# VHH binders against F-box protein SKIP19 (SKIP19), part 21

Target 1, 302 residues: F-box protein SKIP19 (SKIP19), of Arabidopsis thaliana (Mouse-ear cress) (q9m0u9)
Amino acid sequence: MASSSSPPAAMEVGESTNWTELPPELTSAILHRLGAIEILENAQKVCRSWRRVCKDPSMWRKIDMHNLGDLDDMDYNLEIMCRHAVDRSQGGLVDIGIWYFGTVDLLNYIAHRSSNLRSLRLIRCSQITDDGFVEAVVKLPLEELELSYCSFSVESLRVVGQCCLNMKTLKLNKHPQKENDDDALAIAETMPKLRHLQLCGNGLSDTGLNAILDNCSNLEHLDLRRCFNVNLVGDLQKRCFESVKVVRHPNDSIHDIDIGSSEDEDPYDFSDIDLMSGDDDFEGYYDFSGASDFSDYDQFDF
Key: E = the ipSAE of ESMFold2; O = the ipSAE of OpenDDE; V2 = 0.75 times the mean of E and O plus 0.25 times the DockQ between their complexes.

## First folded at step 6 (VHH; framework vhh_5j56_2)

Design t2 (from r86 with D33S; at its last look DockQ between E and O 0.64; V2 from the best seeds 0.00; counts 0 for: pae E 3.4 > 2, unsure alone 62.3 < 65)
Fold by ESMFold2, look of step 6:
Structure t2 (fold): chain B 302 residues (1-302), chain A 124 residues (1-124)
Amino acid sequence: as target 1 above (302 residues)
Amino acid sequence: QVQLVESGGGLVQPGGSLRLSCVASGFDFSSYSTYAIGWFRQAPGKEREGLSSISGSSGGSTSYSDSVKGRFTISRDNAKNTVYLQMNSLKPEDTAVYYCAADWGSEYEDYDYWGQGTQVTVSS
């Protein structure tokens, strides 16, 4: 048979898929595992297919700005990078985490552009004033808040609880504190819908803990690691066992708590540990650790 | 948010020259060196085309399309937050709306930030 095939038909029949391009589903899965820094500096520059996925606002529903805290050594400005990431979300941002570089101006930028923000995490952000924090956060429909190794007042916490009426998750981590129930009382007064509470290093006593149990009747997970003024024995232990599904004890391991890098006011210098996560904190968020031990409170019966 | 404003367009005779300016705002001086700033144009009934770009620190890397190479020169003044396009030896086919655009380290034409454009008309 002579050449009876036409060039257009023969090319279409024999054309193979380019091996250099990944299916969009695989590209999205890879990119969902990256933080904003890696996406903007590297992933979006790989090829046009990756660029298109990185430009999709749905990729910016959750922004992770985790970094090592070496801000002065970087070739780029993380605050400005974060603003660019927020712009890409086009108002669809629901979850953002910021380590070290957070400012009042950045928080206002986020709050004005992210009316559906449900989760805000601030870790070692020492530059944000109480007034600036409160002004930005009370306008947001927050259900989850983390304030780790920050210096916000109890008054700010109380105002946030009064204004964010659907708070379900609170992480308020500090270096171990002297006995002080102020945070616990503010939480008990203003956040009755809490399901998950992490108070690593808090100064609360048995009195503060009882106030929380009295008023947070939906509490399912309670993390008291490094709360050295609480003693979970007797009636209090029984009360916790009956009311809360998962309790972490004051002396339990802290290997999964994100302490970050050494910076101002850090009396405990540990190596960083992976953030312990399960389905209870970030529904639908990617979990990199399958070996995390999120143990139930398993003690002898009375 | 980055905002870009073009100026310097107008009517010019064939063989003439114009200098376009693009003033940027919404970032401080240090972040400007990270953005890629490009000039684009769109003639009536045609697709938008990339003309030139500049990136990096002061006097950073520049590129030009074949249609304007040798006639157009991109430059920047970081102290004024401004990028320029010097257009020499203008031809009637250069008639278009000219845009500047910016993106974080972009190597593609789908930039995130765009100016509103300035009209350039080359006719006798």
Scores: ipSAE 0.342, ipTM 0.729, lowest interface PAE 3.4, mean pLDDT 79
Fold by OpenDDE, look of step 6:
Structure t2 (fold): chain B 302 residues (1-302), chain A 124 residues (1-124)
Amino acid sequence: as target 1 above (302 residues)
Amino acid sequence: QVQLVESGGGLVQPGGSLRLSCVASGFDFSSYSTYAIGWFRQAPGKEREGLSSISGSSGGSTSYSDSVKGRFTISRDNAKNTVYLQMNSLKPEDTAVYYCAADWGSEYEDYDYWGQGTQVTVSS
């Protein structure tokens, strides 16, 4: 009697959710989580419905050109792609992040076409000159600026602070520096409305920190990670924690800082999902009272 | 901004030939890009028709509509940032405004950038 081993039940290929039939609003919500490169190279090619969503100017109010910096290995030109993304916004661009490939020409293009830009993030953009940076940025109503691992002068920072009077967020991340208070003093002098300040790896000392605390009275978040020239003890520590709601200490972990290195890409850092807490008070009293008492499963003796 | 300028249109007799040019500015054809450039035409009272396309990549895949296949040839000169449409064996039915368009790697005919067009008239 040959036991016919029934072939393993073909895993019911679960109803492949036809992602192409999603409502445009839902598709848009999903695609907003993608970077601009992914949208342009992949998402917009999936189907006609996705293409339509990808061509909507509202999709391009925020542009993130995140990449791994392997520019020579890419089969596409990121600057051209970025310009195209900017064009898709039809002047509605408010937030842009540029990784590695930033140029003076690109900045000028953005500044010319996006007069309402509020947030600019430049990460490891070494090809942008001080003069070109200043020329482009002073035309913009920036409220948020990130200059991470760039080589801009303190004078450029000062000029930007003097022109962008509504600066609320500054991220100025560097490799650990020797003691230098120039950046801190420039910030203290020109950016009194700052609420969020990230200075990872900055060379500021206690003097620089005091200057920031003296002049940035609205500061709610201060990140001093890898600021090894700050002695955050005693009176200064007390002052810092009394004045600022959230303080990151020089010795705190930096694993959550996106530095554009492949090693630190936690693909699941959903941290920037501004869940617009719509306070819709849906008080719906779902009285889920029915805690059924599954008491009785008896002690079978065997 | 990407700009496309068509030229080379005109009056030609049936069976004649024309070469249209589309000069692109704002991007480099020699750069790695997924851009596609296409030729379209629109006759009076008719819908716009896609004729041919060429990819912006170094491998330059080409496509043709059935209406022009075997008669029209699309080509590119990277050094001049120009795409050409060689039109042979022209027919009266080919009379239209011819447009050049550019898009980012789409299989769809919803191009982002369009030229102003050039008139082609095929008449005896």
Scores: ipSAE 0.319, ipTM 0.720, lowest interface PAE 2.5, mean pLDDT 84
ESMFold2 (binder alone), look of step 6: mean pLDDT 78; pTM 0.795

Design t3 (from r86 with Y32W; at its last look DockQ between E and O 0.05; V2 from the best seeds 0.00; counts 0 for: pae E 4.1 > 2, unsure alone 61.0 < 65, placed apart)
Fold by ESMFold2, look of step 6:
Structure t3 (fold): chain B 302 residues (1-302), chain A 124 residues (1-124)
Amino acid sequence: as target 1 above (302 residues)
Amino acid sequence: QVQLVESGGGLVQPGGSLRLSCVASGFDFSSWDTYAIGWFRQAPGKEREGLSSISGSSGGSTSYSDSVKGRFTISRDNAKNTVYLQMNSLKPEDTAVYYCAADWGSEYEDYDYWGQGTQVTVSS
């Protein structure tokens, strides 16, 4: 038995020794709850057992690049880190979320290497052009799309709906808009299979909402928070509640929506909670602690 | 394909200083695939001894053995793909061949790649 005088594990002193004895299934369950940044910068360094699990391509079928938007103060480059995470998936990537740092080049990198991508979430990615977005995603079999606080045209949305024939979840979150039904009409025209729709801050009117209800007959969840041009009364209210299992109203609480500025960022990501709440109706009269105004510019303005 | 090359060894008097360099080719020390980079030494007739390590991330945490703590400092330059060992207050007992090594956290518990070593001799 030829052993070195100081095995590598002996150079790490601390409480993490217990982690080497966890069953792989429990280790995997813990690590699946972490975002990519936490895995790459911290979790994979805890012990060799955790690193082995973190290197498994199955751990990278879902990539969560959630961050606080303070990109210039970080010791690492999130775009390079994201490319590395995509490489670890070895072509098996199904679900990816990108906050702030997304670019056309990164989106093309992902699309070229991830032909089975089903879910794409872009939050506050202001550097992606309409042409770049469309070019990357028309080849992908998307079923879930989030475009929150991103500046994409209605034409881009129409093309995505025309090319991604199995779209089932759409989140288009914006700062509250003046009346404009263009998004709602594009959704109604191109995405008849939608089951979940979140339009926080959208400018749609009762006319746009009726168009959605006319054409999206499978809709189960509808989030209209901050859609201040919709008046859910009378026949429209009745139609909406009879057609849709879960409805969030324009004035409901937004404590679980990622409004996102550096001062208002929540380390606990609540942005997708309403889609995972199941069959119960979310009552939104929670007292919101802290800042009451979420309509701020991004920390990383152009 | 992967190579680690140490340099900077030599003869010094007791109390002197020396800086070792370890340059990598075929991979990047800053890659998230790199779990740790370490310095080791082996004196004649003795077992190989771990001295210091630095993690592979850009921020890098460091560790030191008791035998060198306070005298040796590990550092890195990602742009040059290089890890350094600054050795101060050298003693005759520090005479050894010094190795750098890189660990990718493979199933094997030891470091995955090793350099050829550089001789350090401390004598009057």
Scores: ipSAE 0.156, ipTM 0.557, lowest interface PAE 4.1, mean pLDDT 79
Fold by OpenDDE, look of step 6:
Structure t3 (fold): chain B 302 residues (1-302), chain A 124 residues (1-124)
Amino acid sequence: as target 1 above (302 residues)
Amino acid sequence: QVQLVESGGGLVQPGGSLRLSCVASGFDFSSWDTYAIGWFRQAPGKEREGLSSISGSSGGSTSYSDSVKGRFTISRDNAKNTVYLQMNSLKPEDTAVYYCAADWGSEYEDYDYWGQGTQVTVSS
């Protein structure tokens, strides 16, 4: 009796979804999740339909030049690429993130081409001078600023606060510092409209924190992770938690802070999908009442 | 912004040769090799047509339209931020305004940057 070994089930070649035939709106929605580098180096080269979407100025309202900092190993110049991305926006750029490669010339180019920029994120940009930074940024109507692991002076921060009167979000992340309240005092003095403040690794003390709480009455989110000179106990702790909706403690985990390390890119952080809550009141009462009572399977003893 | 300036156009007899130049300017183009460059032409009353392109990849692949293949040669000098179009065996039908265009790694004929063009006239 020859055991007819049934041929291995032909892997149903799953209908390869032809991604090139997607509606432009859907393609755009997908491609918005990519960084500028991925769009320019990969997505726009896939097909004509994708390229058309990639060339739409609306795709470049937000530019994220995220990279791993291996600038010398790249086959392209990120500054030139970033300038090209800015040009694609046709003046419609409102949000830009620059990682590692930022220069004074690039900032000036952005400031000149993007007069409506609302959000600027500089991460580990060591080549930007204080003067060049200030000169470029004071021209911009910024509401959000991130200066993470940069070396800007407190005076630069103060000047930016004095000029950008609508600052709502500040991220000023540093390696853990010695006790120093200069940043905190500058923030308290110049940024009274802050709603979100992240000071990871800042050297502020209880004095600096009190100054921020006294002057930033709209503060909803305060991140004090790795602020080891703050003692959040007693009255200060009470004050902080009564005044601010969300407080991150100095000893809380920092794994969710994007510090430009490859390891923490959760590719699935869907958090920035502003689900436009279209209030479409679809009151459709699907009365899914029929939760049948699977009570009975009692008995068997063996 | 990237600016492209064409030069080298003029009047030439049938069978003659011209070399067009496209110079890129606007900032330091030390990495200009990342841009694809294309040459186009537009004759009076005709649509613009692509003639040749050179990719921005290391070793830049070149392409030619059938109308100019074997007669025209595209080349690049990154040190001079210049792309050339050597045109040989010119014909009266080659009379047009010639344009240089550039884009980031483009494999298509839709370029983001365009020059003002240079006139080429082939006539006896």
Scores: ipSAE 0.582, ipTM 0.840, lowest interface PAE 1.0, mean pLDDT 85
ESMFold2 (binder alone), look of step 6: mean pLDDT 77; pTM 0.793

Design t4 (from r86 with D28T D33R; at its last look DockQ between E and O 0.06; V2 from the best seeds 0.00; counts 0 for: pae E 4.2 > 2, placed apart)
Fold by ESMFold2, look of step 6:
Structure t4 (fold): chain B 302 residues (1-302), chain A 124 residues (1-124)
Amino acid sequence: as target 1 above (302 residues)
Amino acid sequence: QVQLVESGGGLVQPGGSLRLSCVASGFTFSSYRTYAIGWFRQAPGKEREGLSSISGSSGGSTSYSDSVKGRFTISRDNAKNTVYLQMNSLKPEDTAVYYCAADWGSEYEDYDYWGQGTQVTVSS
């Protein structure tokens, strides 16, 4: 984010374009690449045209609340922003991801208003209880679920499998665990339609993996990175290759997994989708459109 | 309940300076809902005139009307939930009631909330 008004000596300048003159379809394409926080905090405030596009419910079918977990250093409340983004979807929300700030109350808010939610991703949301999670999940027609670095019981996982009959994608990522097949057995028992399974850091053994292969016959992608209790060699490796199109091995690189920002190994970089070089590179116009007393456009520093 | 309260007006000699403050209650200027905060003025018998605005986003982009560019400076302090208008080189034609207003993103593209105003009088 930018920290000063223009023109600073080191600032990179963007295109000198009147943003109100862009065709709406180009404006929409640019804005679809931004996360919800960037849209609400900055993009919707650039000009009247962008404000109108950002209020369109179609912009909010997928909500990405990715953040760095620095909640106490923010001027804004992510939970309130998330509720507002959900409201803008007008019931059309199909995909939402929440990092760090998720709570039972927020999850219930989403579930009550998003009857067609297909994909739910919770990353490092330590405040959601097993009971709260289960209550919300039984209401949702989920096809994709991610629970990364969250401490949910195997019983909750079984309820998910029993209630979400069309589960196609499960990501259940953990810090490397002691040997334990409970998750793998629950998945094998309750999620036979899975096509994509990511179990980074899971404690499953060869026994658990065989159970998954026995029961998840539609599996196309299997990610076993950091599953250090699986010995994926010999006959078991051959079985995986014969059953599954794409297999990631326990010792394969994890550079593409969103593990967090600080207390983990390097070199994890998850920043390749930034359509704006920062707030300073937009030469947007701002007008006192509410009062109609101003006719001047000026350059925005955000 | 959203309120904007202006202060800092008064009587000043030509060439003098005043600093106006606008304090918000019921919302924060840094809120995602706050698009902009602006300063306006109205002299008796004249139409209301927009003077300056500052964006609700972090970093606070500013704009100015031609009538005040170079003499007035808008700024904000999010910690104090306050927007300021520093008015320098004041002239008799700057005599007016000055208003603070917020664009809060209602269905209409107008400024949604207005303060009661503070009187500024520039005379010898």
Scores: ipSAE 0.229, ipTM 0.683, lowest interface PAE 4.2, mean pLDDT 79
Fold by OpenDDE, look of step 6:
Structure t4 (fold): chain B 302 residues (1-302), chain A 124 residues (1-124)
Amino acid sequence: as target 1 above (302 residues)
Amino acid sequence: QVQLVESGGGLVQPGGSLRLSCVASGFTFSSYRTYAIGWFRQAPGKEREGLSSISGSSGGSTSYSDSVKGRFTISRDNAKNTVYLQMNSLKPEDTAVYYCAADWGSEYEDYDYWGQGTQVTVSS
């Protein structure tokens, strides 16, 4: 009885989707999910069509210079790269995130070139001085500000709040602090339009929290994770949950907070894709039957 | 902002030589490897043509158009943040405005930054 060894299943050569032939709009949608570094270092080098998309100013309305903080190991200067990204925006930049490498000069460059900037995120930017930060930021119509694991003074925060009157979102994340209500009081004093407040690791007490609740009446989201000097019990707890739609408790998990630590960054965490479940029943059966003859693989003569 | 400034143009006799310089500001050649610097020229009534390019890679890969191959040489000095175009055996047909351009992150001829140009005239 000859055991007919069934031939190895022909690996279905999956129809290699020619990604270079995608419509520009679809290419743009895909590339928007990449950081600026990935776009500049990789995506724009794929083909002429991708390069064209990457050079469109609309691609640079939002710039995320996310990196792992290994600046000395990089073969490129992130500040120069960031300046180039800003130039690509042609003044249309509305959102920028800077990780680790932020400088006063870069911040001034951004502020000068991007007068309509609405969102600024600085993560672990230790080279930016208080004075330089204030000087640049007070010129901007910011509605969103993130200062995560930075060393800015409370006075800088206060001045920014006084100048940026439309602040709706503040993320002020720190390593766990001793009891200190300075940040909370500055926020309560200067940012009455806040809707989203994240204070991970802040030293605020019940007093600071009450001040925020008294003065930030539009607050919808409050993140108090790792705020270990707040005692959310009794009347304060009741007040907090009655006033704010979403409250994160001091002891809640922080796994979803991007703290720029190399270990937990699953670069593919697509979790924040708010798939707007638009129910639109577009039943349109696009019959993809057209076997277009992919013959013209022009041999890239390397 | 990245700025490129060309210099070294002028009047030269046929068979003569010129060395053009392109100085970059706001960008440091040693600080980024994924770039190309190119030389272009535009003669009156003609389209702009690419002449030569040099990459930011450690090896500094160079390319030349057929029109200038063997006569022109592109080189880079990182310490001076300058790219040069040595032009030998110049011909009247080489008369044009010469431009330096910088391409960020690709080898394609779609350059991000351009200089103002320098006039080269080859005439007896």
Scores: ipSAE 0.386, ipTM 0.759, lowest interface PAE 1.9, mean pLDDT 85
ESMFold2 (binder alone), look of step 6: mean pLDDT 80; pTM 0.815

Design t5 (from r86 with D28T S106T; at its last look DockQ between E and O 0.14; V2 from the best seeds 0.00; counts 0 for: pae O 9.1 > 2, unsure alone 59.7 < 65, placed apart)
Fold by ESMFold2, look of step 6:
Formats: structure tokens, sequence, C-alpha cells
Structure t5 (fold): chain B 302 residues (1-302), chain A 124 residues (1-124)
């Protein structure tokens, strides 16, 4: 190829109408509101000026890979996109969330390149082994961790607490579990600095909850929704209310939480849904125990 | 290693048709790195001419130069990592070496990777 010529104008059709008219600060602000998928698939391809802004490391301090889990119905590979987003952060990544597609290799990629990562959220990532997770997390100065609808052992959780000495937020959400205090005891033993704890669907009992309250004296928010082995009444209820600023009770509404899965696959969801059934567009009606009266103090609204 | 390989060129009579293929290896045309994929040609003694492009966005916007609009069609098959140029109603003026190129949007180069080219000859 001895010479070059003007390429056909890939952007001649319809998408650059307002780009050159925006102040640079407004352009950056608009692009900051986009998720990683929208940036990589669309925004960076609008024009070369937008592409240059989308490559700025400041755009990638927080990476949100939220998706609907319809991986076979996509024209793109989310793991490859995530690796590229991490590269664009140039070591400045502090917060990343990954839904569905997380792997051990991806976690290692992130850990090797993100020495300042403070927040890791893994939602419905069933392909990550306990050993792979542990090996990655010991490299990270985490203060926030979410492991929702994942299959990690209590030993993995204990390692997190032992290695991440400043853990302040933990979300460990599951479909409702049989009674088991192992997670609660590991949290109590290893994470005394917690300020926010969400254990939706956890199997802990009153014993596990007391252990958490005994050892997590900085706790400000405690979410026990769908923790059906906790009997939050009497002395324990008073203890929670006096020790913790915001407490969500086992039978409180979960309409603001993504429970995932179809109703056909969740027998618990079927058994409670008709008590709160309403308009289909109104998720608040899917509360598992809608017949319960709320207590005198409802901590749902700040 | 990044490579673009064109094929499907050859000798054809005026009014005939050819379909060119461009297969990528070492990267994916549908990847987040790809800004656009284009077809170019260069006749002896002339400057390289841009013919058509397809953007990297989902669904892919296409663009055509006036010299080929209505006669050439760009398309791609993401499963085969291949971009095509269907050339109909070929004229002797279409005789050239045809190149496939990928644009990754570097600051200094609009198209970053180029194939070796495939010869198309439209004889009288």
Amino acid sequence: as target 1 above (302 residues)
Amino acid sequence: QVQLVESGGGLVQPGGSLRLSCVASGFTFSSYDTYAIGWFRQAPGKEREGLSSISGSSGGSTSYSDSVKGRFTISRDNAKNTVYLQMNSLKPEDTAVYYCAADWGTEYEDYDYWGQGTQVTVSS
C-alpha cells in the first residue's frame, strides 16, 4: 500500500449533529454517565473526538458492567470489553462491578492492573472457583465487596476478612438458605470495621446475628431481608435498633433488589407473591410476606 | 498477530460481478477496539481511493463513495470474522488492487491495519 486516501466517512450518517456544539466539560459529563458497554459499543464510535474522551483514564475509575445475562443474544464479548475498560483506567480503577460473566482469569487480570481497587462486586458469577477468587482478592485493598448469588465457601469469606483489613461494606446475597451461621461467624471474626452489611437470604440465626452485633460495633446499616432463620423480636430487635442506624427486617419488601431468575424457578417467590400481587409494572408487590404488619419504626425511608 | 487477508479478486468481463472477502486474524472486527472497517482501491498511477466502510457499532452503519454507490455493497459476518464487498456492474475503471483496512482510532492514523490487497481486473 504505497499511499493513503480519505476513507469513506464512517460518521456521515446522522450521529454528529450536536457533538461540536457542546462545551468540552458538558461532553465529558454526558459521557461519564454512560456504562462501560454503552461507551465501548456506541459512544466511542460516534466520532473521533468522542472516542478520544472515552479513552481518557478518568472515564474508567469506576467500571459498571451491568447487563441482563443474555450473553448468547449479544453481538459482543463482555469479558473482552471488561479487560479493555480496565486497561483504559491505567491503574486508576477503584470500583468495578461484574454481572454473570466473571472468571478467574478476568479477576486476575483486574487484580494485576488495579492496585487501588477498593470496591469489587460480583453478581451471579458462577464460574469463579474459591481458590481463584481467594488468589485474586489477597492482592486488592478492598473496602467494599459484593458476592451476590455466587457459590463461594465460608473459608473464602474468612480469607477476605483476614486480608482486607478495612472492609466496610459487605453484600452477600443468596436465595433463602437453611439455617447456617458459618458466614455470620466468619464476618464477626474477621470484619470488625463493617459499616454496611447486606445478607439478603442468608441462613444465619439469632446466634449469628448476635455475633455480628458483638463484633461489628461500627455497623450503620444492616439488611436482613429474606433471613428467615432470624427472629427479630424482643431483646434482639431492641439491640439491633439501638446499635444500628438502619435495619431492614426479614419480611421487608425486596422490590428494590434484583432477585433474578424466573418466578417459576423460585418456589419461595411463588408462595409469597399473591399476598402482595398488584400491577405487573410495580415490583413492590413481590414481597414474600406481604401480610405482615410493619413495626412502629419503618427504616425503609431515610 | 494482527492480519487482514483479502480474497475473491480476479479477471472479470465488463458488467460482471465479484465478491471480495476480508478475513481478520489476531483481532475481531466486532471487538470494542474496532472503530470502522473499510474497503479501498488503488489503480496504477493513482492515489488510493476509499470505497466503502462499515462502522463498529452494533448493527453497523455503512457508507459509500459516489463512485461505487448503488453498485457495491459492504457487509460483514461476525461469526466468520469476515467483511465482504459485493461488486456488481463492474467497469474497466474499477480495475485496481483492492484493500481491506481496520480503523482502531489511533491519534495519528485513521486506518491502522491494512491487508496486502487483491487484484481486480475488468477487461474489455
Scores: ipSAE 0.036, ipTM 0.410, lowest interface PAE 5.9, mean pLDDT 78
Fold by OpenDDE, look of step 6:
Structure t5 (fold): chain B 302 residues (1-302), chain A 124 residues (1-124)
Amino acid sequence: as target 1 above (302 residues)
Amino acid sequence: QVQLVESGGGLVQPGGSLRLSCVASGFTFSSYDTYAIGWFRQAPGKEREGLSSISGSSGGSTSYSDSVKGRFTISRDNAKNTVYLQMNSLKPEDTAVYYCAADWGTEYEDYDYWGQGTQVTVSS
């Protein structure tokens, strides 16, 4: 009785979830995690169902044009692409992030086509002039603004604050600055409804911080990382922590801040090297004496 | 909503020429989009026939049926959101209602949107 060893059950190649057959809602949820560039260059080309989802205006209520800043190495024009993305929103755009490639013309295009824009993020957009920025932004009902590593004047900030009366979130991130309270005073003067304020690398002093605390009574989150001119001690510290729910300290780590370029990683932020200087003098003299004589491995001839 | 509107049809003599236009609304022609615009025709008592298509790619790949190859030319103007069909050397057999259609980049001729059509009559 020859026991017919049944061939090993072919590992049911796990039903390769046909991602192309997902419900549109799930597909949309997945694709929303992609940047606009990835959607346009890749996702919409996968299949008919994905393409249909990618063309839905609801997919373009939020646009993130995140990129690595290697603009010269790209085979496509990001400004043209961004304009296309904005067009796909059919006026429904409420949130847009622009990295590196922002221009005055693009901002004007966005402002013209997206009158209900609530959130604008500009990261390392050096080609945008102060005048062009102000002209475009004052037309928008912004509640959230990020100006990270841009070169806008304090006057531009002030004007935007005066026009955007419902500003709730401001991210104004810079390389570490010398003592300067201009930004802080502009914020204190023009943005009383702020709930979230990020000032990474700002030059504000205790005076600037006090002005913000005096005038921004709704502030819930304050990020002072790399604000090295603030001495957050004593009464000021107490005031800050009593008034604001979440405070990031000047010396806290900035690893969670997406700054778009690794070049700004201060190679010297050794702060998280817990030099466990544990002097554990483990003098344990492992007497490696037992040099056992590996003599015998015989030359098998085969 | 995406809409396609054909125009430019009419009466023409054999050997004559017409230029049809298909204006798209509700979407924008872009080199970053995957789509195709096609021209079709339907003569009385006959099935709908595909004539020509143009892709939305920057290269604008074009295709033609054998029935119109060498006589008809498809082109696109992105600024006007318009696709054209230049029809030369028209024949009585070309008499039909001409339709434009849009496909969102499927490799299959499954067009999602259709125009209402424009009548072309070739007669002496």
Scores: ipSAE 0.009, ipTM 0.344, lowest interface PAE 9.1, mean pLDDT 83
ESMFold2 (binder alone), look of step 6: mean pLDDT 77; pTM 0.787

